# VHH binders against Jerky protein homolog-like (JRKL), part 3

Target 1, 218 residues: Jerky protein homolog-like (JRKL), of Homo sapiens (Human) (q9y4a0r168to385)
Amino acid sequence: LQPEQIYNADETGLFWKCLPSRISVIKGKCTVPGHKSIEERVTIMCCANATGLHKLKLCVVGKAKKPRSFKSTDTLNLPVSYFSQKGAWMDLSIFRQWFDKIFVPQVREYLRSKGLQEKAVLLLDNSPTHPNENVLRSDDGQIFAKYLPPNVASLIQPSDQGVIATMKRNYRAGLLQNNLEEGNDLKSFWKKLTLLDALYEIAMAWNLVKPVTISRAW

## First folded at step 1 (VHH)

Design n7 (framework vhh_8pnl_2)
Fold by ESMFold2-Fast, scan of step 1:
Structure n7 (fold): chain B 218 residues (1-218), chain A 122 residues (1-122)
Amino acid sequence: as target 1 above (218 residues)
Amino acid sequence: QGQLVESGGGLVQPGGSLRLSCADAGFTLDDYAMAWYRQAPGKERELVARIWSSGSTNYADFVKGRFTISRDNAKSTLYLQMNSLKPEDTAMYYCAAEFTYDSGYPELYDYWGQGTRVTVSA
C-alpha cells in the first residue's frame, strides 16, 4: 500500500472549558477551573493518512445527544462527527459506527479523488474501545483495520502524542484569541463558552495541524 | 464521593521488589483509566504506567519489562508490581483516575491520591 492508503487513529480527552492563560498556553498546559469543567469533558479521535494530506473530520464523543447549543445547528453540518455516550468516552458501538459510516466512505472518496485503488488499512493500538479486527472491514474487504502488536504500538505512541499535543496547543491558542476578540475577561469567556463553540474551535485547531507534522509522526 | 489511597511503599535494596496498591473508597472504576505517576525531589511528576477500564496498558520506557500495572475492578483496587528496582526509581508514587483518555497531562486527571514513598538504596 501507498502512504495515502495507510491511516492511524488516536483518542484523547479534552476539557473544552479549561482556562487558558498566556503562560499556560506557551507551556502547552491549561488550567482546569474546577468540578464543572470535569463534567464538560469530551473524547476526541484524530485520524489521518501517513502523508498527512488526508485528515478526517474529528470524531467527538460528548454526554448529551442534543446539547442546547446545537438547537439552531443542523447536526449534519457540524465541523465534527458528533456522537453521544453517557460518560463522553469512546465505546465499541461508537467506534464501529464511526468506522462504517465515516471512515470507510471518506477514505474511499479521498482515494478515488487521487486516482488510487480504494484499498486502505487503519492501524490501531490495543485500546479496549476498539472492536475485533474482523468486524472492522468494508463490505468488499478492501478497507480494514489492523491492530499493532503491543511492542510496536508502544514504540509509535510517542509520535501520536506529538500530533495530539499540537492540536491541543492550537485549541488553547484559539480560545485565548477568541477571548481577546470578544472583549471578555477569562472567567466571563469561560462561563459563556458553549460546546458548539468548542467544536468549531477544536475543528479549526485540527485543520491547523500541518501535513508534515503528521507525516513525521510515522 | 470517593478517594484514592496508596499503600505498599517503603525502603528496598537495589534489585528488590515492591507492590503498590491504590484503593478506591467510593467511585465506580468501570468508567476510569487509572494511572501511576511518580515524582522525585526536585523533579517533575511523570507518568509511570496507565491502564484503561478494560485492561489495555501503557508504560513509560524507563519501567518497561520491570513494572506491571493491573486492576481488580471487583475490589476497586489498582496495583503496580515493581521488580528489579533501581536507585533512580526512588520517588513519591501517586495513583490517579481519569474519566477520559488524554495525552498524558497530569493536571487533567479527575482524582489523585496522596502518594506513597518508595526509596531504593543500598
Scores: ipSAE 0.000, ipTM 0.118, lowest interface PAE 17.4, mean pLDDT 74

Design n8 (framework vhh_8pnl_2)
Fold by ESMFold2-Fast, scan of step 1:
Structure n8 (fold): chain B 218 residues (1-218), chain A 119 residues (1-119)
Amino acid sequence: as target 1 above (218 residues)
Amino acid sequence: QGQLVESGGGLVQPGGSLRLSCADAGLIFSSYDMAWYRQAPGKERELVATIYSDSSTNYADFVKGRFTISRDNAKSTLYLQMNSLKPEDTAMYYCAKWGYEDSLTFDYWGQGTRVTVSA
């Protein structure tokens, strides 16, 4: 397979109202300027091919099925693919839905646009939240997932090698820039920040991750 | 940072009981949320039970009333008490926990312990 046909996906948690340096390792809680602790968390999944030229729309798992900040916003018009789960974790059902409804169709479209065979592999770690390999396969068998053995996964999981850290850094920088542009003090900004605001900001942060950052991680 | 080691699996007859243990050699055990997963041959891995750092719990519908998840923070050990076992409970059982900070996903898991329920 060519690098365009090799994908990796990885999951991370995001406390969307917190800066990384304000998270307490001991208590797993975030401290926001002007607040003692805010525990607002989502799961983000990043997926891209080995060239870094095809980045899929972020998958986000939140706690609420219909967050108040979404109001009547069509979820199809969100800058991310949004799913809900009571603990805001990725689960087998959400992963399979993402694979079937988002990953496979988007990969086919991309490969077709490049004049490449519509064949691809999705490399995954052996996480308990990931379905069996036999289930993660397109109807024609050409696009499929393959689990990395634990010893191999530690050596070649591209998203674990700074891509996620770069995205989170971009997210924090974007939030600070927006606060400065609106003329709000930090406390007022964080008080008014909604999940919808965070989803637009993290989507921008992902878009700002350079292809070379992703390809270099392979 | 964390090593998870499951134990307590074995062969048991339908209606029997087993107690699984998961020992964590890592620091700050009490601050982590933890879960038990299982996977039968040829099937998807599925969440069985979760226990949060505040000791609240959640169970999959297929084990409610039969399984109990608990933790001993002083011993850094997670438990799964399994009662009224059925052949359908036959699987490898895995212990999982996730780290703190911004990367709060399942970043640790064990090698699993096998449970077989047959006559």
Scores: ipSAE 0.000, ipTM 0.187, lowest interface PAE 12.4, mean pLDDT 75

Design n9 (framework vhh_8pnl_2)
Fold by ESMFold2-Fast, scan of step 1:
Structure n9 (fold): chain B 218 residues (1-218), chain A 120 residues (1-120)
Amino acid sequence: as target 1 above (218 residues)
Amino acid sequence: QGQLVESGGGLVQPGGSLRLSCADAGSTFSDYPMAWYRQAPGKERELVARITYGGSTNYADFVKGRFTISRDNAKSTLYLQMNSLKPEDTAMYYCAADEYSLGWYPTDYWGQGTRVTVSA
């Protein structure tokens, strides 16, 4: 397989409505808001090929099937592939749906555009939320998942200090800059921030991650 | 399908201003996120600014405080107000829309571009 045909996906939690303290803002950190934080957390999955030149649309798992902020927005027009689950956690069904409906078609289109065989591997860790690798295959068997052993995964998977950390830094910077441009104080901004706002900002943050940042993580 | 048509480019002196427009005549992308990209000679296309249907904006660090993206949904038109222009802003500027996310590929929704030259 060429590097264009080798993908990896990593999951992370995002407290999208995390209120930074004054000291934490200076250090680029934030704290989790009080005990009503579960509606303000989502699961994000980032997926890209080894060259970093193909970044998949972010997969986001939120709690509500149709969040209030989505009232007039069709899910097809969201900047992310949105799924819902009661705890906002990835599960076997959502992972399988993402693989079949998003990953396989997007990878085929990309490889076709590059004149490469529509054959690819998705490298995953052994998370309980990931289905058995024998069920993560395209109908023709050419696009499939493989689980990395725990000791190997630590050596060749992107770390939080790399790709995911860069994306989260871009997200926080984008939110703070947007708040400054709209003339709101920090507390008012965080209180009025909607999930839809966060989805657009995290999608932009992912888009701003450079290919070289991704390729160096391999 | 709809087409995106950019206008407003030209030659301007350093420190000058230009306003770019992007018309979606067919209103095909009226509810899509929209963006401005640019490509300088010998470089890859890079994201300049993005705006959602609702008006939320995001900017590349190199244009923050100088450029403002806006849209008029009723007119199906996207704008980029460029102030305090620098020679390094010289590039072809492209309008883009994507139903999923704004990125180089897999998007097929590009305008033909408008040229901006900043020199004396």
Scores: ipSAE 0.000, ipTM 0.113, lowest interface PAE 19.0, mean pLDDT 75

Design o1 (framework vhh_ozoralizumab_d1)
Fold by ESMFold2-Fast, scan of step 1:
Structure o1 (fold): chain B 218 residues (1-218), chain A 123 residues (1-123)
Amino acid sequence: as target 1 above (218 residues)
Amino acid sequence: EVQLVESGGGLVQPGGSLRLSCAASGFTFSDYWMYWVRQAPGKGLEWVSEINTGGGSTKYPDSVKGRFTISRDNAKNTLYLQMNSLRPEDTAVYYCARDLSGYDWYEDAFDYRGQGTLVTVSS
């Protein structure tokens, strides 16, 4: 398989409602309130091929089935693929749905656009939230997942964390910039920030991750 | 309530190996990203390793990459650090640390750490 046909996905949690400050952004952090609501937390999954040139739309798992900020919003037009789960955690059902309905179709379209064979592997860690390899296969068997042993995953894809860290830094910087441009104090900004706002901001943060940052992780 | 108890430290010769353990209690261990961090005598805290909730994704700084391996056993609520090819500069108190409950992780970010276990590398 060529690098365009080799994908990796990794998940991370995010408290999307935080109080950005210039100092926190410089340190790669944002201020999180003492009490943490599960509704202010999501799970994000990033997926890209080994070249970094194909980044899939982020997968986001939140608690609410119909977040209030999504009123009248077509979920198909969100900047992310949104799923809901009581704990805002990735689970076996959501992972399989993402694989079947999002990953496989988007990978086929990308490879077809490049004139490459529609064959790909998705390299994953062996998280309990990832289904058995046997169920993560396209109907024709050409697109499938493989789990890396823990020691191999840590050596081959150590920068999966670096990609995620870069995305989170981009997110926090974007929040700070929006706060500055609005001219709001930090608490007013925090009160106004909605999940929908956060989804657009994290999608932008993901888009700002350079292909070389992703390819270097391999 | 939240407790992290490190063990496994000791005196070893350069080139030797040690395996550290961290017993976690008072929270749902499998929901948290975990770190190992260390503090050498007279110096600040240094991040040593990280591991995701499932144990399949790990990261290390260049100073220990290829020599140290972090792992976890969620059934036992235990975090491990296998340290090989130890050097005198690895001498430090090693701490097990819990990330923010939302995986909102950063190189030096953690919301709790244990009492530590001393590792001394000398001839």
Scores: ipSAE 0.000, ipTM 0.128, lowest interface PAE 16.0, mean pLDDT 77

Design o10 (framework vhh_ozoralizumab_d1)
Fold by ESMFold2-Fast, scan of step 1:
Structure o10 (fold): chain B 218 residues (1-218), chain A 123 residues (1-123)
Amino acid sequence: as target 1 above (218 residues)
Amino acid sequence: EVQLVESGGGLVQPGGSLRLSCAASGFTFSTYWMNWVRQAPGKGLEWVSSISSDSSYTKYPDSVKGRFTISRDNAKNTLYLQMNSLRPEDTAVYYCARGPEYTLWDSEGFDYRGQGTLVTVSS
């Protein structure tokens, strides 16, 4: 397999609505207020090939099927592949739907555009939320998932200093830039931030991750 | 059925301004994100701007940020692009496109686009 045919997907939690304090701004961190932190959390899955030149549209799992902030936006026009789950975490059904409806078709189209065989492997950690690897196969068997042994997975999965950390850093920078552009104080901006705003910002943060950042993580 | 018709292009001198319009029909315009994309002679498609269905969110690449302004009138089913401080490198066919932001998709990622309107920036 060429590097264009080797993919990896990683999941992370994002507290999308955080109150930047002076100390959080200085240290590049966000403080999340107590009890409401769960309502302000989503699961994000990012997927790219080993070259970093093919990044899939982010998969986002939130709590509500159609959040109030989405009322003015067709869900088909979201900048992410949005799924809902009561706890806002990945589950077997959502992972299988993403694999079958998003991953397989998008990988085929990309490889076809590059004149490569429509054959690919998705390398995954052995998470309880991931389906049995025999279930994660295209109908022709050419695109499939494979679980890495625990000692190998830790060597090639993106770390907090890698792809996921870069994406989250881009997200925080984008939020700060939007606050400055609106001319609001930081507290007012944070209180007005909607889930839809966060989805656009995280999608743009993912888009800003450079191919070299992804390829270096392998 | 679904139609997007761009207008407002033309010849303009460097430093000048133009306002592009896109008349939409055949779908519920007020529920869709809308985009402007352009294609310069001999180049690929380049994303120019995006606007949310209710105008609460707008986005621009650095190449046009501060010079171009996207807006919409949902009552008139019309999308606009105000272009100021035009440069020769802004010369392109400008297309109105329905769908999410082009930067998250390749050139085939938006559902529908119009025929385009030519903008030429030269002396």
Scores: ipSAE 0.000, ipTM 0.127, lowest interface PAE 17.9, mean pLDDT 75

Design o11 (framework vhh_ozoralizumab_d1)
Fold by ESMFold2-Fast, scan of step 1:
Structure o11 (fold): chain B 218 residues (1-218), chain A 125 residues (1-125)
Amino acid sequence: as target 1 above (218 residues)
Amino acid sequence: EVQLVESGGGLVQPGGSLRLSCAASGFTFSSYAMYWVRQAPGKGLEWVSEISGSGGSTKYPDSVKGRFTISRDNAKNTLYLQMNSLRPEDTAVYYCARGDSLEDFYRMLEGFDYRGQGTLVTVSS
């Protein structure tokens, strides 16, 4: 397989509405000025090929099927592939739906656009939220997942290192820039920050991750 | 390259003890706060302990306070978690994590963007 045909996906939690606090970030709760602790967390999954030239639309799992901030916004027009789950955690059903409805079709279109065979492998860690390897396969068998052994994951799982950290840095920097540009005070900014705002910002943060950052991680 | 390698997990009976270790490399260990977090089967990540870069400050959630002790040896670039009075509900994969965050307008936001492969702790008879 060419590097264009080799993909990696990895999951991370994002506490999208957190004031500076190590405990809030880790504990799954956020504190804002003048407010009690709130659980403002989503799960994000990043997926890209080994060249870094094909980054898939972020997969985001939140708690609510239609958050208040979405209101009349069509979920099909979101900058991310949004799913809902009570705990905002990835589960077997959501992972399978993402693989079948998003990963496989988008990879086919990309490879077709490059004149390559529509054959690809998705490299994954051994997470309880990932379905059995044998069910993560396209109908023609050409696009499929492979689980990395634990002793190998540390060597060839790019998203587990610099890529996710870079995306989160871009996200935080973007929020700071928006606050500065709008002239809002900090308390007002955090009070008004919605999940929809965060989804647009994290999508932009992902888009700002350079292909070389992804390819160097391999 | 930032690397964190956990060890010391295993099978232990309720009421027993285990000591976990995390070997760190690729960064100035003493400059970073370090964390232990765990994930029980089918559950999310849970914060277990925090220690400052100097080792002078430690924090614990109520679920482990008095039973677990975090420590570090900056000369050896190693983080430890001493776990006493273990319970079946402590069964989880334990991860070592480094605090790493962006500067914002008034303070750094801490996160654990780097973590290792984990070490499995099973508390069962």
Scores: ipSAE 0.000, ipTM 0.127, lowest interface PAE 16.5, mean pLDDT 74

Design o12 (framework vhh_ozoralizumab_d1)
Fold by ESMFold2-Fast, scan of step 1:
Structure o12 (fold): chain B 218 residues (1-218), chain A 125 residues (1-125)
Amino acid sequence: as target 1 above (218 residues)
Amino acid sequence: EVQLVESGGGLVQPGGSLRLSCAASGFTFSDYYMYWVRQAPGKGLEWVSEISSGGSYTKYPDSVKGRFTISRDNAKNTLYLQMNSLRPEDTAVYYCARTEIYYEGSDYEYVFDYRGQGTLVTVSS
């Protein structure tokens, strides 16, 4: 398989509603007023091929089935693939649906656009939230998942700490820039920030992760 | 250009059976989950059934569970809905549908990016 045909996906939690500051950005952290609610947390899954040239649309799992901030938005034009789950956690059903409905079609279209054979492998850790390997396979068997042994997974996961940390830093920096551009105080910004705003910001943060950052992580 | 063309609708008596077909073209049918949705006279769009790209997973609302069966033939790019034990309340225009956006546990009315022209099913004595 060529590097274009080898994909990796990794999951992370994000407390999307936080107060951006120059200090928080420098330290790689955000300040959240009061107690964090589960509705201010989402699970994000990043997926890209080994070249870093194909980054899939982010998969986001939130608590609300129809967030209030989506009410006037065309859901077909969301910057992410959104799923809902009571705890905002990835589960077996959501992972399988993402694989079947999003991963396989998008990978197939990408490879077709590049004139490559529509064959690909998705390398995953052996997480309890991931379905059995044999059920993550396209109808023609050409696009499939493979779980890495624990000792190997820690050595070759490109969407690990480095790539995810870069994306989160980009997110925090973007929030700070938006706060500064609006000229509002920090509490007004935090109160005003909606899930939809956060989804646009994290999608932009993911898009800013350079292909070379992803490819060098392999 | 994505095209979905439904057929098989008609007039049927209560307790009868009917099989709907949907011919898909303009996309790789075997890559996508497919759906049947319906709209009864004077009502909104209602989700009826869901099938995975390979056909290994299906889902139904309680209103049709045990009576309706969704299936697909990927070699023929065709989606089917077998409807048994039909009731007057099943009277509706039935649409074949596809979406690239998924909201688990939500109504599917506004998230379907493609629907066919529909086929009318009338259950009446």
Scores: ipSAE 0.005, ipTM 0.267, lowest interface PAE 11.6, mean pLDDT 77

Design o2 (framework vhh_ozoralizumab_d1)
Fold by ESMFold2-Fast, scan of step 1:
Structure o2 (fold): chain B 218 residues (1-218), chain A 121 residues (1-121)
Amino acid sequence: as target 1 above (218 residues)
Amino acid sequence: EVQLVESGGGLVQPGGSLRLSCAASGFTFSSYAMSWVRQAPGKGLEWVSAISGSGGSTKYPDSVKGRFTISRDNAKNTLYLQMNSLRPEDTAVYYCARGYYDSEWGLFDYRGQGTLVTVSS
């Protein structure tokens, strides 16, 4: 397989309404100026190929099936692939749906656009939220998942802590940059920040992660 | 790799002026708000100034307002702090930081090694 046909996915939690005091983040909680401590969390999954040139649309798992901030916005028009789960956690069903409905079709389209054979492997860690690899396979068998052995998983995770950390830094920087440009105080900004706003900002943050940052993680 | 390198610190007499510079590399400079922060001997970190990515917006605490001016040259990837009417209480290590602070809250993801400014007679 060519590097364009080798993918990796990794999950992380995001407290999307959390601004650290000065430099440090307070453990598991965040304080919004003018409010009590607030816990507003989503799960994000990043997926990209080994070249870093194909970054899939972010997968986001939130608590509400249709958040109020979405209003009349069609889920298909979101900057991310949105799923809902009571605890905002990835589960076996959502991972399987993402694989079948998002990953496989988007990988086929990308490889076809590059004139490459529609064959790919998705490299995963051995997480309890990931289905058995026998289930993660396209109908033609050409696109499939493989679990990395424990001694290898720590060496070749393209969406590892470095890539995810970069995305989270881009997210926080983008929020503060927007607030400063608008001339709003932080209290007013955080009161008005909606989940939809956060989804657009995190999608932009993911897009700002350079291909070289991803490819160097291999 | 993101790098921020400060320069321009030194010894200056009360009422004097200094200009600090920060050379940035490893990221798209114009896409990020930048700040200057300082730490006086035996004291905590204090925010000094902030500037938006475009340079269109700036912020200062009352302690330096009217005396200090933050600016940037995005073509040269350089941040500046012009310090006028310096006082002994301005003596501190000055750090260039990527990010923003507004009195109660701030996020800095990178900070340089700092440059020492000493104001004494």
Scores: ipSAE 0.000, ipTM 0.229, lowest interface PAE 15.0, mean pLDDT 78

Design o3 (framework vhh_ozoralizumab_d1)
Fold by ESMFold2-Fast, scan of step 1:
Structure o3 (fold): chain B 218 residues (1-218), chain A 122 residues (1-122)
Amino acid sequence: as target 1 above (218 residues)
Amino acid sequence: EVQLVESGGGLVQPGGSLRLSCAASGFTFSDYYMYWVRQAPGKGLEWVSEISSSGSTIKYPDSVKGRFTISRDNAKNTLYLQMNSLRPEDTAVYYCARDWEYLGSSTPFDYRGQGTLVTVSS
């Protein structure tokens, strides 16, 4: 398989109302002016091929099935692939739905556009949220997942600290820049920030991760 | 070293009760949201309950609401799950889980215990 046909997916949590400040993050909590902890968070999954040239649309798991901020926005028109789960955590059903409905079709389209064989492998760790690899396979068997043993995963899978950390830095910088451009204080910005706003910022933050950052992580 | 150790699981008949405990060490327990999560045989991870660091915010899914009660004792660094009116479908490995210490964890929770098995069967 060429590097274009080798993919990796990693999950992470994000406190989407957490702005960078001296007091904004305490032991996994986001604190805003007024000394209250904020627990508005989602699970994000990043997926890209080994070249970094194909980054899939972010998968985001939130708590609400239809958040109020979405109103007239069709879920299919969001800048991310949105799913809901009571704890905002990835689960086996959501992972399988993402694989079948999003990963497989998008990888086929990308490889076809590059004149490459529509064959790919998705390398995964043994996370509790990942289904058995036998069920993560396209109908024709050409696109499939493989779990790396714990003693091998650290050697050949990309470090999530580099790629995911870069995306989170981009997200925080984007929020800070928007706050500064609007000329309002942190309290006003925080009260105005909706999940929909955060989804657009997260998508932009992912898009800003350079291919070289992803490819060098391999 | 962060450690979460669950206990209190076992075999119980339908309609019975069990109380799960989770002993936390290696971190300031009172600073973190805590969770109970379960995984039934052959199924995915399911969120069961959450409790804020102070205990003031508590949430449950409809499947356990009114039957399960989460609580915490910050002085003892212990999380509890009182399970009443147990049903066969509650059979699962139950995990105590800590919220993220920082953004960047690749799992749905920062730390999880080894789990305790709850079997509801005659």
Scores: ipSAE 0.000, ipTM 0.184, lowest interface PAE 13.9, mean pLDDT 75

Design o4 (from o3, 18 letters changed; framework vhh_ozoralizumab_d1)
Fold by ESMFold2-Fast, scan of step 1:
Structure o4 (fold): chain B 218 residues (1-218), chain A 122 residues (1-122)
Amino acid sequence: as target 1 above (218 residues)
Amino acid sequence: EVQLVESGGGLVQPGGSLRLSCAASGFTFDDYAMSWVRQAPGKGLEWVSYISYSGDSTKYPDSVKGRFTISRDNAKNTLYLQMNSLRPEDTAVYYCARVYDFWSGEYSFDYRGQGTLVTVSS
């Protein structure tokens, strides 16, 4: 398999309404001005090939099936592939739907556009929300998932280095820049920030991750 | 400075129950999400459960979902894991772990305790 045919997906939580203070970041705690201690959280999943040249549209799992902020936006025109789950966590059903409906079709289209055989492997880490690898396979068997060895230490600080850390840094910077451009004070900004705003900002943050950052993470 | 001290492990029969505790000190406990992770003999680390800083959100892998319950008492700086319907494959050293970044997922931690051994056998 060529590097274009080798993909990796990794998921992380995002507290989309929390900004770190300039002095310190309080880990696990988020209090928004004008709100009670509410953690507004989504799960995001990043997927790209080994060259970094094909980044899939972000997969986002939120709580609401149709958030109020989506009213004027067709779900087909969202900057992310949005799914809903009551806890805003990835689950086996959502992962399988993403694999079948999004990953496989988009990978085929990309490989076809490059004149490559429509064959690919999706390398996954040790997440309990990933289905058995035997069921993550296209109808023709050419696109399939494979799990990384058990010794990969996804439970330590380095798991947030590189691609995911860069994306989250881009997200925070983008939120601060938009607040400055609007001329709003912090409290007004946070009262106005909607899930839709956050989805556009995280999509932009993902798009700003350079191919070399992704390829070096392999 | 940061200390996490687990207790409550021991030998238990299949189908039995155990309650693990983790005493946290050296940091503001209610500012951090917490996780339990385990390591079975000869295996790698496996994430077992997650709880947010407030206790309002919890997450479990399918292997323990419905059998294990994570909880916390922020007034006492203590984390708990209630384990029911224990199976031989639950035999492992269980570690209390501090989630290190509020932008990070439940699988990322910067400190863990010394661990407590849980043995499920007849």
Scores: ipSAE 0.000, ipTM 0.190, lowest interface PAE 13.0, mean pLDDT 76

